# VH-VL binders against q9c5s1r149to291: the designs that were tried, part 1

Every score and structure here is a prediction.

Target 1, 143 residues: q9c5s1r149to291
Amino acid sequence: ECSKVADHIYVGGDAVAKDKSILKNNGITHILNCVGFICPEYFKSDFCYRSLWLQDSPSEDITSILYDVFDYFEDVREQSGRIFVHCCQGVSRSTSLVIAYLMWREGQSFDDAFQYVKSARGIADPNMGFACQLLQCQKRVHA
Below, numbering starts at 1 at the first letter of every chain, in headers, positions and changes, except where a header shows other numbers; antibody chains are not in Kabat numbers.
F stands for the ipSAE by ESMFold2-Fast; E and O both for that by ESMFold2, at different seeds; each is averaged over both directions (binder to target, target to binder). V2 = 0.75 x the mean of E and O + 0.25 x the DockQ between their complexes.
[cut] marks letters that were taken out.

## First folded at step 1 (VH-VL; framework fv_remtolumab_arm2)

Design r7
Fold by ESMFold2-Fast, scan of step 1:
Structure r7 (fold): chain C 143 residues (1-143), chain A 121 residues (1-121), chain B 107 residues (1-107)
Amino acid sequence: as target 1 above (143 residues)
Amino acid sequence: EVQLVQSGAEVKKPGSSVKVSCKASGGTFSSYAISWVRQAPGQGLEWMGGIIPIFGTANYAQKFQGRVTITADESTTTAYMELSGLTSDDTAVYYCARDFRSWYYYGMDVWGQGTTVTVSS
Amino acid sequence: EIVLTQSPDFQSVTPKEKVTITCRASQSIGSSLHWYQQKPDQPPKLLIKYASQSFSGVPSRFSGSGSGTDFTLTINGLEAEDAGTYYCHQSSSLPFTFGPGTKVDIK
């Protein structure tokens, strides 16, 4: 399933990433592939791609790439585009990046942003390391 | 390895309030949701609400909003559920239960022993 | 709120028989469906999480399947200690909701 989590952001897994019709029907223009080492950029002639090599592991440093991802999301928004963010299942890696973006852009706490994303996509579940990193990001906003 | 131990049985009059405690031991307290679930005699399970202690904000089922208050004290690793305006319909066993994953509400693997609350004149 | 229904309400079965319990949701919940067992005067115990994942220590005779709106708990070769009430529970959205329960007796 392809979940709308913001006006310009959609989240899903590899099954949606392989389905050009679903992507076109949702008006997707850009794709952020969080698992470039597993999934190829399926439709390079139809969509603009950016690929990341994120392991779904508590030891993965997601914090160091957050501003690059935010810049990409904002670039897509400014173009009146729509971005599809995916990993293998759309559970941890892709949802963590979207949660972080909502925290940054909307000034939401981790809890509020996570609850919002989970309401749009029930399977959303950042791994413990990602959750801890995002909670630390929350503390920095208020410090 | 986490255990939840609840306060003892209560007998209450209609119109009064009851406050049940749930003390956690043997694991991480602050990042796991603790839910309160009740069961009337011979009936099924009903979720009342829950709290993730580190966030400090409780979530409630609509049916109980205005009558229930769920709180947590991280220093004593204890969660509380207070129910006001008691009627005979509130006679039930009240359980606290800890979520099997941290940071949100997923489902419960560790349960307290239950607290029987009887509301009678 | 999401409503869960279970069938059957009650089953009385002989040991070693296969027991099938169905849970249906009023709207799609993906795989956010969990199964609990409750014995008299005891709290519920988690058996299966996320439709099909066995909880640690749960006997292999218990299995779960399904997605979306239709879910099944299967006990393949019922043992005497399996008597109890079985509840499905959805965590797709708050508030959490439970099915009405299925009572399983041995006879």
Scores: ipSAE 0.007, ipTM 0.554, lowest interface PAE 10.9, mean pLDDT 87

